# VHH binders against q96fz2, part 35

Target 1, 269 residues: q96fz2
Amino acid sequence: CGRTSCHLPRDVLTRACAYQDRRGQQRLPEWRDPDKYCPSYNKSPQSNSPVLLSRLHFEKDADSSERIIAPMRWGLVPSWFKESDPSKLQFNTTNCRSDTVMEKRSFKVPLGKGRRCVVLADGFYEWQRCQGTNQRQPYFIYFPQIKTEKSGSIGAADSPENWEKVWDNWRLLTMAGIFDCWEPPEGGDVLYSYTIITVDSCKGLSDIHHRMPAILDGEEAVSKWLDFGEVSTQEALKLIHPTENITFHAVSSVVNNSRNNTPECLAPV

## First folded at step 1 (VHH)

Design n8 (framework vhh_ozoralizumab_d1)
Fold by ESMFold2-Fast, scan of step 1:
Structure n8 (fold): chain B 269 residues (1-269), chain A 122 residues (1-122)
Amino acid sequence: as target 1 above (269 residues)
Amino acid sequence: EVQLVESGGGLVQPGGSLRLSCAASGFTFSSYSMYWVRQAPGKGLEWVSEISSSGSTIKYPDSVKGRFTISRDNAKNTLYLQMNSLRPEDTAVYYCARDTDEYYFGEYFDYRGQGTLVTVSS
């Protein structure tokens, strides 16, 4: 997973993340650094994306079931990184493989500190390799929506009026992430950055790509992944597996250029 | 440890030429497609060229087509970019990058070098 869409306005995104705490009380996550949230149909690595994480990471004695929403840099910068500029990191930390996450120091250390987060997106993009050509076919991949799951027609999604209505009740994709905190050696604000855990592709996606993000399907899985105060690393890792509860459609090559940030990026072709 | 080390950048006048090199180590170079990407001041990463593992497939965007030539020497684990007819808009930090075998990072790479600065100015 190297490209996502997360285009909802901040207030719409916040309401889409409504949850229940351990007492069953309905809550909205509290924002940190809301000004860093930049909606986009075409988010690339090194940009900021919204993530959910436990309030206990920021406030001693907080209820670990309470959630913060914060923009974090996509591309984990390890706490030991010595350069002054995170863009000089030379290796890929956009994704981390579930099968080697406990073997790689950059991921094992923050995971051991409970630095688990849930990465929010409308969906993600993958490029299918086409035999006999140098062209790749992009696909937008997302949770089944109530209306999308029942309908085989893509025609309704093409009208501007229908697209606006779809987003009002869109079920956001919730991907398992690991984050870390990096303190610039020359001083300045702590940088929060994340990686998306990846697993083997499910049967439904195998013709598009051989890997997929680890998707946390439903509030129980999301709650357990976030709650590092009550759920150990070992127990949380049991949530990391492929899911078949996913759908997709082909999109145009407009999405190939990360500078393009329009609804056409995710529109069916 | 995977390493990519670029060299050959510098100050050049419009119409001039530069040859960039990238020394690769820590992986089987001949098994990976390679890229040159660049980042101009205040702008995002821009794909400049790509070359398949064997060297048989090469691609360029229209902005550099006919002026830049990518090549590789698999025996020496080295990637090259020959840049001719340089323009002020070619001013950027140029990065050597390795294609991903599982993921996309930026514009299709999983590792990149520290970069080499190319300044085209009179």
Scores: ipSAE 0.000, ipTM 0.235, lowest interface PAE 10.8, mean pLDDT 84

Design n9 (framework vhh_ozoralizumab_d1)
Fold by ESMFold2-Fast, scan of step 1:
Structure n9 (fold): chain B 269 residues (1-269), chain A 122 residues (1-122)
Amino acid sequence: as target 1 above (269 residues)
Amino acid sequence: EVQLVESGGGLVQPGGSLRLSCAASGFTFSSYSMYWVRQAPGKGLEWVSEISSSGSTIKYPDSVKGRFTISRDNAKNTLYLQMNSLRPEDTAVYYCARGEEYDILTDYYDYRGQGTLVTVSS
């Protein structure tokens, strides 16, 4: 996973993240640095994306089941990184393999501190390497969405309101992530950055790409991954596996250029 | 630390054959998909072949299909490319590459070796 869409306006995104805490109380996640959230149909590594994490990371006595939503840099910068410029990292931390996560210091250390997060997206993109061609076919991959009737009303098929209606009730993709906190050696604000855990592709995606993000399917999985106060690293890692509960469609090459930020990026071809 | 060391390149006449090898170390070779990619003089990187971690899934572009065969020996941590019926347009530096976790248009790989030069000329 190296390209996502996360285009929802902040208020729509917040409502899409409604949840229940451990006591059954209905809640919306509380924002940290909401001004750093930049909606886009075409998010690449090094950009900021919204993640969910436990309030306990910020408040000593907080209920670990309560959630914060915060923009974080995509591309984990380890807390031990000594250079002044994060772009000087000599290895790619956009993704973290599930099978080696406990062997890599960059990921094992933050995991040991409970620094688990859920990365939010409309969906993600993958480029299929096809037999017989040097060109790649991009696909948009996302959760199956709640079925609604197409509409039999006047003009409904061509309506811009149909597009807006889809996003009002969109089920966000929820990917397992690990984050870390890096203090610049020369001073400045703490940088929060994350990586997306990856697993072997499921049968449904195997023709598109051999790897996929570790998707947390449903609120039970999401809550257990986030709740580092009650769920150990060992127990949380049991949630990391391929899922078949995904769908996809081919999209045009418009998405190839990360500067293109329009609905055409995810429209079916 | 990850290391990929290619060998087997050289000068060969059109119609000839070469076998490239890649010795992998510093990681669990049997857990990764592996690639051969090449770069012809003055051109960008071109994907040549892909093999899954178990060896069960193999892919080629039309430009080499039927002429090149990728294989791996997980017990020896070695990747191979058997190249037959070589053509002048196959002239390139050939790189062994560890499979990327994500596919991007910049042809980014987790790791790539130093490469081995293959020249196909009379």
Scores: ipSAE 0.013, ipTM 0.366, lowest interface PAE 7.2, mean pLDDT 85

Design o1 (framework vhh_ozoralizumab_d1)
Fold by ESMFold2-Fast, scan of step 1:
Structure o1 (fold): chain B 269 residues (1-269), chain A 121 residues (1-121)
Amino acid sequence: as target 1 above (269 residues)
Amino acid sequence: EVQLVESGGGLVQPGGSLRLSCAASGFTFDDYGMYWVRQAPGKGLEWVSEISYSGDTTKYPDSVKGRFTISRDNAKNTLYLQMNSLRPEDTAVYYCARGLYSGSYYPFDYRGQGTLVTVSS
């Protein structure tokens, strides 16, 4: 997973993240740095994306089941990185393989500190390699959406009114991530950055790509992944596995250029 | 599965030398700093030596500094401890341990079963 869509306006995104804390109280996540959130149909590594994380990371003695939503840089910069420019990092931290996460120091150290997050997206893109050709077919991959008489489907939207109805009740994709905090050596704001954990693709996606993000399907899985105060690293890692509860459709080549940021990027063809 | 297997322990006379080895498997060895720690009879764990993931930096407590040398062979996934001028107080079970980044609350997360070193006349 190297490209996502996360285009919802901030208020719609916030409502889509409604949750219950440990006591059963209905809540919306509290924002940090909301001005850094930039909605887009075509998010690439190095850009900021919204993530959920436990309030306990920011407040001593906070309820670890309460959630913060914050934009973070896609591409984990380890806390020990000594250069002044994060772009000089010699290795790619866009994704983190589930089978080696406890073996790579860049991921093992923040994971040991409880720095688990849930990466939010409308869905993600993958490019199917067609044998014997340089052409690749892009697909938009997302959770199955609940249809109501008021909500449309992405394939049935043919007007601005219908497109608005698709997104009002959209179930966001929730991907397991690890984040870290980096302090610039010369001073300045702390940089929060994340990586997406990847697993072997499920049967349904195997014809498109051999890997997929580790998707946390449902609020119980999301809550356990985030709650580093009550859920150990060992228990949290049991949540990391392929899921079959996913759907997709082919999209046009418009998405290939990461500079294109329009609804056409995820529209069915 | 992370596995650390120590070898090279045994009985040695005061003033003698011994070389311990640790074979590592189940993880990317050259991503981790490594430790040797020991536990003498009736005592707690004592840190003996530390080496960075590259092998460029090593650290020792005063009790072994100048007598013990830690080294690693990343191509062979093997950690070594060269022990010279051994003393009766060096008698302990020696453990190979996988390190975390310096400054972590817990400096290591896995250790092997240990190898016994007895320094006695």
Scores: ipSAE 0.000, ipTM 0.096, lowest interface PAE 19.1, mean pLDDT 83

Design o10 (framework vhh_ozoralizumab_d1)
Fold by ESMFold2-Fast, scan of step 1:
Structure o10 (fold): chain B 269 residues (1-269), chain A 122 residues (1-122)
Amino acid sequence: as target 1 above (269 residues)
Amino acid sequence: EVQLVESGGGLVQPGGSLRLSCAASGFTFDDYGMYWVRQAPGKGLEWVSEISYSGDTTKYPDSVKGRFTISRDNAKNTLYLQMNSLRPEDTAVYYCARDYTRGFYSPYFDYRGQGTLVTVSS
């Protein structure tokens, strides 16, 4: 996973992240650094994306099941990185393989500190290699969306008006992430950055790409992944596996250029 | 419609105390961090306190630390500021404000109330 869409305005995104506390009361996650959130149909590594994480990371003795939402840099900068410019990190840390996560220092250390987060997106993009040509076909991949008179995903045949209205009730993609905190050697604000855990593709996506992000399907999985105070690393890692509860449609080559940031990037073709 | 209504301001002598209140309505109060900010006559806005949505985390600038205490009652949708050992330099209009900030020390807000005047003078 190397490209996502997260275009919802801050207020719509916040409402889409509504969750229930232990008493069943509806809550919104508390924001940190909301000014760093930049909506886009075409987010690449090194840009900021909103993530959910446990309140206990910021408040001593906080209830670890309560949620913060914060923008973080895509591309994990390990706490031990000694250069002054994070963009000079030579490792590609945009993704982290589930099968080797406990063997890589960059990921094992923050996992041991409970630094699990849920990366939010409208969906993600993957490029399918086409037989007999060097051209690749991009696809937008997202949770099935429930329609008023239909079940299942948003359709390519839907009118632009109906497509636009679906964002009010859009089910955000929730991907398992690991984050770390890096202090600049010369001082300044702590940098929060994340990586997306990847797994083997499910059967439904295998013809598009051989890997997929580890998707946390439903509030139970999201809650357990975030709750590092009650859920051990070993138990949380059991949530990391392929899912079949995903849908997709082909999109135009407009998305190929990360500078393009329009609804055409995810529109069906 | 989001509404924030401050009260409790008034005239007090140096060394005195005041307790400000802010009644919030039109939104789910316990989902939002809150701030107290102030504006002295002819000056810009100054952040004076910050509290998390639960009330467990509070932050203060050095100018008021140890003298002011922010608190909230989520059951009553009310924010408070207890001000002790007041100084002439604390004279300002005090505003209740809603929104989240980077790093607790750089507040930004969606909404603020109309303010309540605090005058510290003999």
Scores: ipSAE 0.000, ipTM 0.108, lowest interface PAE 20.2, mean pLDDT 82

Design o11 (framework vhh_ozoralizumab_d1)
Fold by ESMFold2-Fast, scan of step 1:
Structure o11 (fold): chain B 269 residues (1-269), chain A 121 residues (1-121)
Amino acid sequence: as target 1 above (269 residues)
Amino acid sequence: EVQLVESGGGLVQPGGSLRLSCAASGFTFDDYGMYWVRQAPGKGLEWVSEISYSGDTTKYPDSVKGRFTISRDNAKNTLYLQMNSLRPEDTAVYYCARLSGYYPTSTFDYRGQGTLVTVSS
């Protein structure tokens, strides 16, 4: 996964993340650094995206089931990185293969510290290779959405008038991530950055791409992944597997250029 | 098994251009930075260019800066080197190589079998 959409305004995004803590209380996640959140239909690596993580990462005695929402840099910068400029990191940390997570120090170390997060998106993009052409067909991939009498699917059959109503109740894609904290050697603010764990694609996506993000389908999976105070690394890793509960539609080539940031990027063709 | 296969070398006159390609397989190409390195007859390996995993950051030594351009197509698992204003001293076998990860000094862990570039009249 190397391109997402996360365009919801901050208040809409926050409401979409409503959850229950361990005591059964309804809560909204509390923001850290909300000014760093930049909504976009076309988010690439090195940009900031919102993630959920346990409050216990920030407060010594916090309830580990309570959630913070914070923008983090996409592209994990390991805590041991010694240069001044994170863009000079010599290997890709945009994604972390599930089969190598315990082998690569960049991921094993933060995972051992409980630095698990849930990466939020409207959905993600993948490019299908087509026989007999040098072009690739982009697809927008997302959770199935609940249809109401006042809204339909975001496919070609939907009228433009239903489009804005869909976002008010959009089910955000929840992807398993690992984050780390990097302290610049010359001083400055701590950088929080994340990687998305990837798995083999499910049967439904196999014609589009051979890999997919590890999707946490439902609140129980999300809660267990985030709760590093009660759920061990080994137990959490059991949540990392392909899922069939996903849908998609073809989109225009406008999305190909990451500088294009308009609703046309995810509109059905 | 990691494989890197270079192509595009050949004979070219001074001032000419060549584009080298490297087809990568056996690993997740877009997880690694890549190098081009070269070895002139009877000489050691010389670093020619470096590119980050995304393609956004490139580095060149003074000997080729302004003449060579490294690029990559992650969708095709292919690395490229566009070589312009070629000089006789650019004659070498050119190898693509995979960066081994972050190190205090730049290193690589795999390289291809090479493609010969001869710059001569």
Scores: ipSAE 0.000, ipTM 0.112, lowest interface PAE 20.0, mean pLDDT 84

Design o12 (framework vhh_ozoralizumab_d1)
Fold by ESMFold2-Fast, scan of step 1:
Structure o12 (fold): chain B 269 residues (1-269), chain A 122 residues (1-122)
Amino acid sequence: as target 1 above (269 residues)
Amino acid sequence: EVQLVESGGGLVQPGGSLRLSCAASGFTFDDYGMYWVRQAPGKGLEWVSEISYSGDTTKYPDSVKGRFTISRDNAKNTLYLQMNSLRPEDTAVYYCARGQYYHSSGYPLDYRGQGTLVTVSS
């Protein structure tokens, strides 16, 4: 997973993340650095994306079931990185393979500190190889959505007005991530950055791409992944597996250029 | 169908020990925090221990802290309560209970078993 859509306005995104803490209290996640949230239909590595993480990462003795939502850089910069410029990192940390996560220092160390997050998106994009051409067919991949008579389903040749109604009740994709905190050696603000854990693709996606993000399907899985105060690394990793509860449709090549940031990026062709 | 079946209760002398078990079925056991609660004759329900869905965190009231240990085996869908240094005031029917999602102490439990009687008497 190297491209996502996360275009909801901040208030709509916040409401889409409504949850219950372990006391059964209904809550909205509390924002950190809300002004750094930049909605886009076409988010690439090195841009900021919203993630959920436990409040206990920021407040000593906080209830570990309470959630913060914060923009983080996509592309994990390890806490041990000694150069002044993160772009000098010798390896790509956009994704982290589930099968080697405990073997790689860049991921094992933050995971041992409980630095688990849930990466939020409308959905993600993958490019299917096409026989006999250099063209690849992009697909938009997302949770099945509840259809309404008012909004119609995604996949229809709807007017822009009808597509706006689809997002009012959109179920966000929730992907398992690992984050780290990097302090520039010469001083400056702490950089929060994340990677998305990947697994082998499910049967339904195998014809599109051989890998998929580790999707946390439902509030129980999301809660367990985030709650590093109650759930050990070993137990949390049991949540990391392919899921079949996913759908997709083909989109136009407009999405290929990461500078294109319009609804056309995810519109069905 | 959600079922919780307790076992291991019985008559024990003061200072003795008992281990209670609870077999869970009809739901994904490791998605829920679990509780042991008890009801002494003529009294209301009293919580005696809780454990997180992973087993990593446990909580106890002062009345049993240091004497009782809650644990779980998620592979076997089984909850346990090890009770040591038992006292006559520990006499009660002990119930295995499932917590609500995102539940914490003080909130209602959504399911409990039929109970197992523990009698502490010489």
Scores: ipSAE 0.000, ipTM 0.095, lowest interface PAE 21.3, mean pLDDT 83

Design o13 (framework vhh_ozoralizumab_d1)
Fold by ESMFold2-Fast, scan of step 1:
Structure o13 (fold): chain B 269 residues (1-269), chain A 122 residues (1-122)
Amino acid sequence: as target 1 above (269 residues)
Amino acid sequence: EVQLVESGGGLVQPGGSLRLSCAASGFTFDDYGMYWVRQAPGKGLEWVSEISYSGDTTKYPDSVKGRFTISRDNAKNTLYLQMNSLRPEDTAVYYCARSTLYYGSRPYFDYRGQGTLVTVSS
């Protein structure tokens, strides 16, 4: 997973993240650095994306079940990185393989510190290899959405007007991530950055791509992944596996250029 | 002001049992996971058991699994450790501890009590 859509306006995104804390109280996540959130239909590595993380990361005695929502840089910069420019990092940290996460220092160290986050998106894009050509077919991949009287079913036959209405009650894709905090050597603001954990593709996605993000399906999985005060690293890693609860449709090649940021990027072709 | 006060330690013969208690005050007890950790003479701290804020999830290292049971009574702000089939190697000062900022640093805790001594000897 190297491209996502996360285009909801801040207020709509916040309401889509409504949750219950451990006492059963309904809550909205509290924003950190909301001005850094940039909605887009076509988000690439090195851009900022919203993530959920435990409030306990910011407040020593906070309830670990309470959630913060914050924009973080896609592409984990390890806390031990000694150079002044994060773009000079010599290895790719956009994704982290589930099978080697406890072996690589860049991921093992923050994971050991409980630095787990849930990466939010409308969905993600993958490019299917077509034999006999060097062209690839892009697909938009997302959770199955609940049909409502006012919202149209998502599909190629739906009108653009019906598609637009579906966003009001969109179920966001929730991907397991690891984040870290990096302090510039020369001083300045702490950089928060994340990686998305990847697993082998489920049967339903195997014809599109051989890998998929580790998707946390439902509030129980999301809560356990975020709650590093109650859930150990070993227990949390049991949540990391492929899921079949996913759907997709083919999209236009417009999405290929990450500078294209329009609804056409995810519209069915 | 956070306080944790352990009790229940003592001298026990090998194969015996003890129940440790920890009285918590100065914070909302049922908002925090809790741990028991121990320190044997001349050795470092060793994690012994952990329990979630609700009491629904417990964890143990292989060295005590099946012999020790952690539990809590949130109405009484009290944490317990039931220790069965005690061995000389279990001799240590046992501390009650509150979970802190991150899970990956064990036994890193923000608060622990003064400890209670458990001696397993004939």
Scores: ipSAE 0.000, ipTM 0.119, lowest interface PAE 15.4, mean pLDDT 83

Design o14 (framework vhh_ozoralizumab_d1)
Fold by ESMFold2-Fast, scan of step 1:
Structure o14 (fold): chain B 269 residues (1-269), chain A 122 residues (1-122)
Amino acid sequence: as target 1 above (269 residues)
Amino acid sequence: EVQLVESGGGLVQPGGSLRLSCAASGFTFDDYGMYWVRQAPGKGLEWVSEISYSGDTTKYPDSVKGRFTISRDNAKNTLYLQMNSLRPEDTAVYYCARYPTGSWYSTAFDIRGQGTLVTVSS
């Protein structure tokens, strides 16, 4: 996973993340650094993306089932990194393989501290290699979306009005992540950064790409991944596996250029 | 076309009461759970109350529990919020929102209307 879409306005994104705490109370996640959230149809590594994490990471006596939403840098900078500029990190920490997560110091250490997060996106992009050419076919990959009204969009399929309405009830993709906190040696604000855990692709995606993000399908999985106060690392890692509950469609080459940030990036072709 | 139209807001003194209404049209009302949410000036959205599609289950945050009561009339496609013992901190624009039964983990509600302003001031 190296490219995502996360374009919802902050208020719509916040509502899409409504959840129940351990007491069964409905809640919206509280924001940290909301001004750093930049909606985009075309998110690349080193940009900020919104993640969910437990409130207990920030408040000693907080209920570990309560959630914070915060923008974090995509590309984990380990707490032990000694340089002044995070962009000079030699290692690619955009993704973390599930099969080696406990072998790599950059991931094992924050995971041992309970630094689990859920990375939010509209969906992610992958590029299928086409036989006999250097052409790549991009696909937008996302959760199956539930039609909220029976009979759906009656007679008005493919109108711009109906396309805008789909986002009001969009089921966000929820990917398992690990984050870390880095303190610049020169001083300054703590940098929060994350990596997305990856697994072997499911049968449905195998013709597009051989790997996929570890997707947490449903609130029970999301809650257990986030709740480091009650769920051990060993138990949480049992949630990391491929899922078949995914869909996709081909998109135009507009998405290839990471500077393009328009709805055309994810529109079906 | 899906529509949610809030009404019933106004100026009220501390300790007073108001009853908000939300008129729903363009969808099967009793297939959806409903929320009331509010936004105070310069602040984000705050969840105020929730009711299941049948009306059998209601939920409230501690900030309004015992003071506010959510209800619905599925025959009239209308959602209500009875607000008692109002406080200055209840001042906000109030919105109703729908959510599909069983979809709370993807999106909790869907705001469509302009809201109704509640001002609690002496």
Scores: ipSAE 0.000, ipTM 0.095, lowest interface PAE 22.1, mean pLDDT 83

Design o15 (framework vhh_ozoralizumab_d1)
Fold by ESMFold2-Fast, scan of step 1:
Structure o15 (fold): chain B 269 residues (1-269), chain A 122 residues (1-122)
Amino acid sequence: as target 1 above (269 residues)
Amino acid sequence: EVQLVESGGGLVQPGGSLRLSCAASGFTFDDYGMYWVRQAPGKGLEWVSEISYSGDTTKYPDSVKGRFTISRDNAKNTLYLQMNSLRPEDTAVYYCARGFSYTSGYRYFDYRGQGTLVTVSS
């Protein structure tokens, strides 16, 4: 996973993340650095994206089931990185393979600190390799959507005109991530950055790409992944597996250029 | 045509048990999360339980947690609710519903069945 859409205005995004804490209290996640949230139909690595994480990461005695929403840099910079420029990191940390996560220091160390997050997106993009050609077909991949409890769901066959109406009740894609905190050697603000865990693709996506993000399907999975105060690393990693509850449709080549940030990027063709 | 048909309701004494079933047709059952919701006489809809498309994750409100268990059989396109230790306040029409509520905490569904009545009384 190397390209996403996350275009909802901040207030709409916040409401889409409404949740229930351990006591059954209905809550909205509390923002950190809300001014750094930049909605886009075409988010690439090194840009900021919103993630959910436990309030306990910021307050020692906080209820670990309470959630913060914060923009973080896509592309994990390990806490031990000693150079002043994060772009000097020699390894690509945009994604983290589930099968080697406990073997790589860059990911094992933050996991041991409970630094699990849920990466939010409208959906993600993948490019299908067409046999016999160098051309690739982009697809937008997302949870099946319900327009309203009275309107039915949005599927791959829906027309482009109908897509303007779906955002009011859009179900955000929730991907398992790991984050870390890096302090610049010369001083300055702490950099929060994340990686998306990847797994083998499900049967439904196998014709598009051989890998997919680890999707946390359901509030229990999201809660367990975030709640590092009550859920061990071993238990949390049981949530990391391919999922079939996804849909997709082909999109135009407009999305290929990350500078293009318009609804055309995810509209069906 | 999407169709959800509930069954298994009836009259039980406090402390008793019932198992509700919901037969789904007209859609790919395995692609959808499912809910049980209920409506007591003269009151609004109350969410009772939810289950992921695979059956691996379930969630309950405190009012039924530990007493009710939601499950599904994807091979049979059937949703179940096992209700134990029933109380008079569990008296309601119970509906099977198709929908998503997982991340946002808000519960959305696009179809529900006609319902099955559960009465808990001596």
Scores: ipSAE 0.000, ipTM 0.114, lowest interface PAE 17.1, mean pLDDT 83

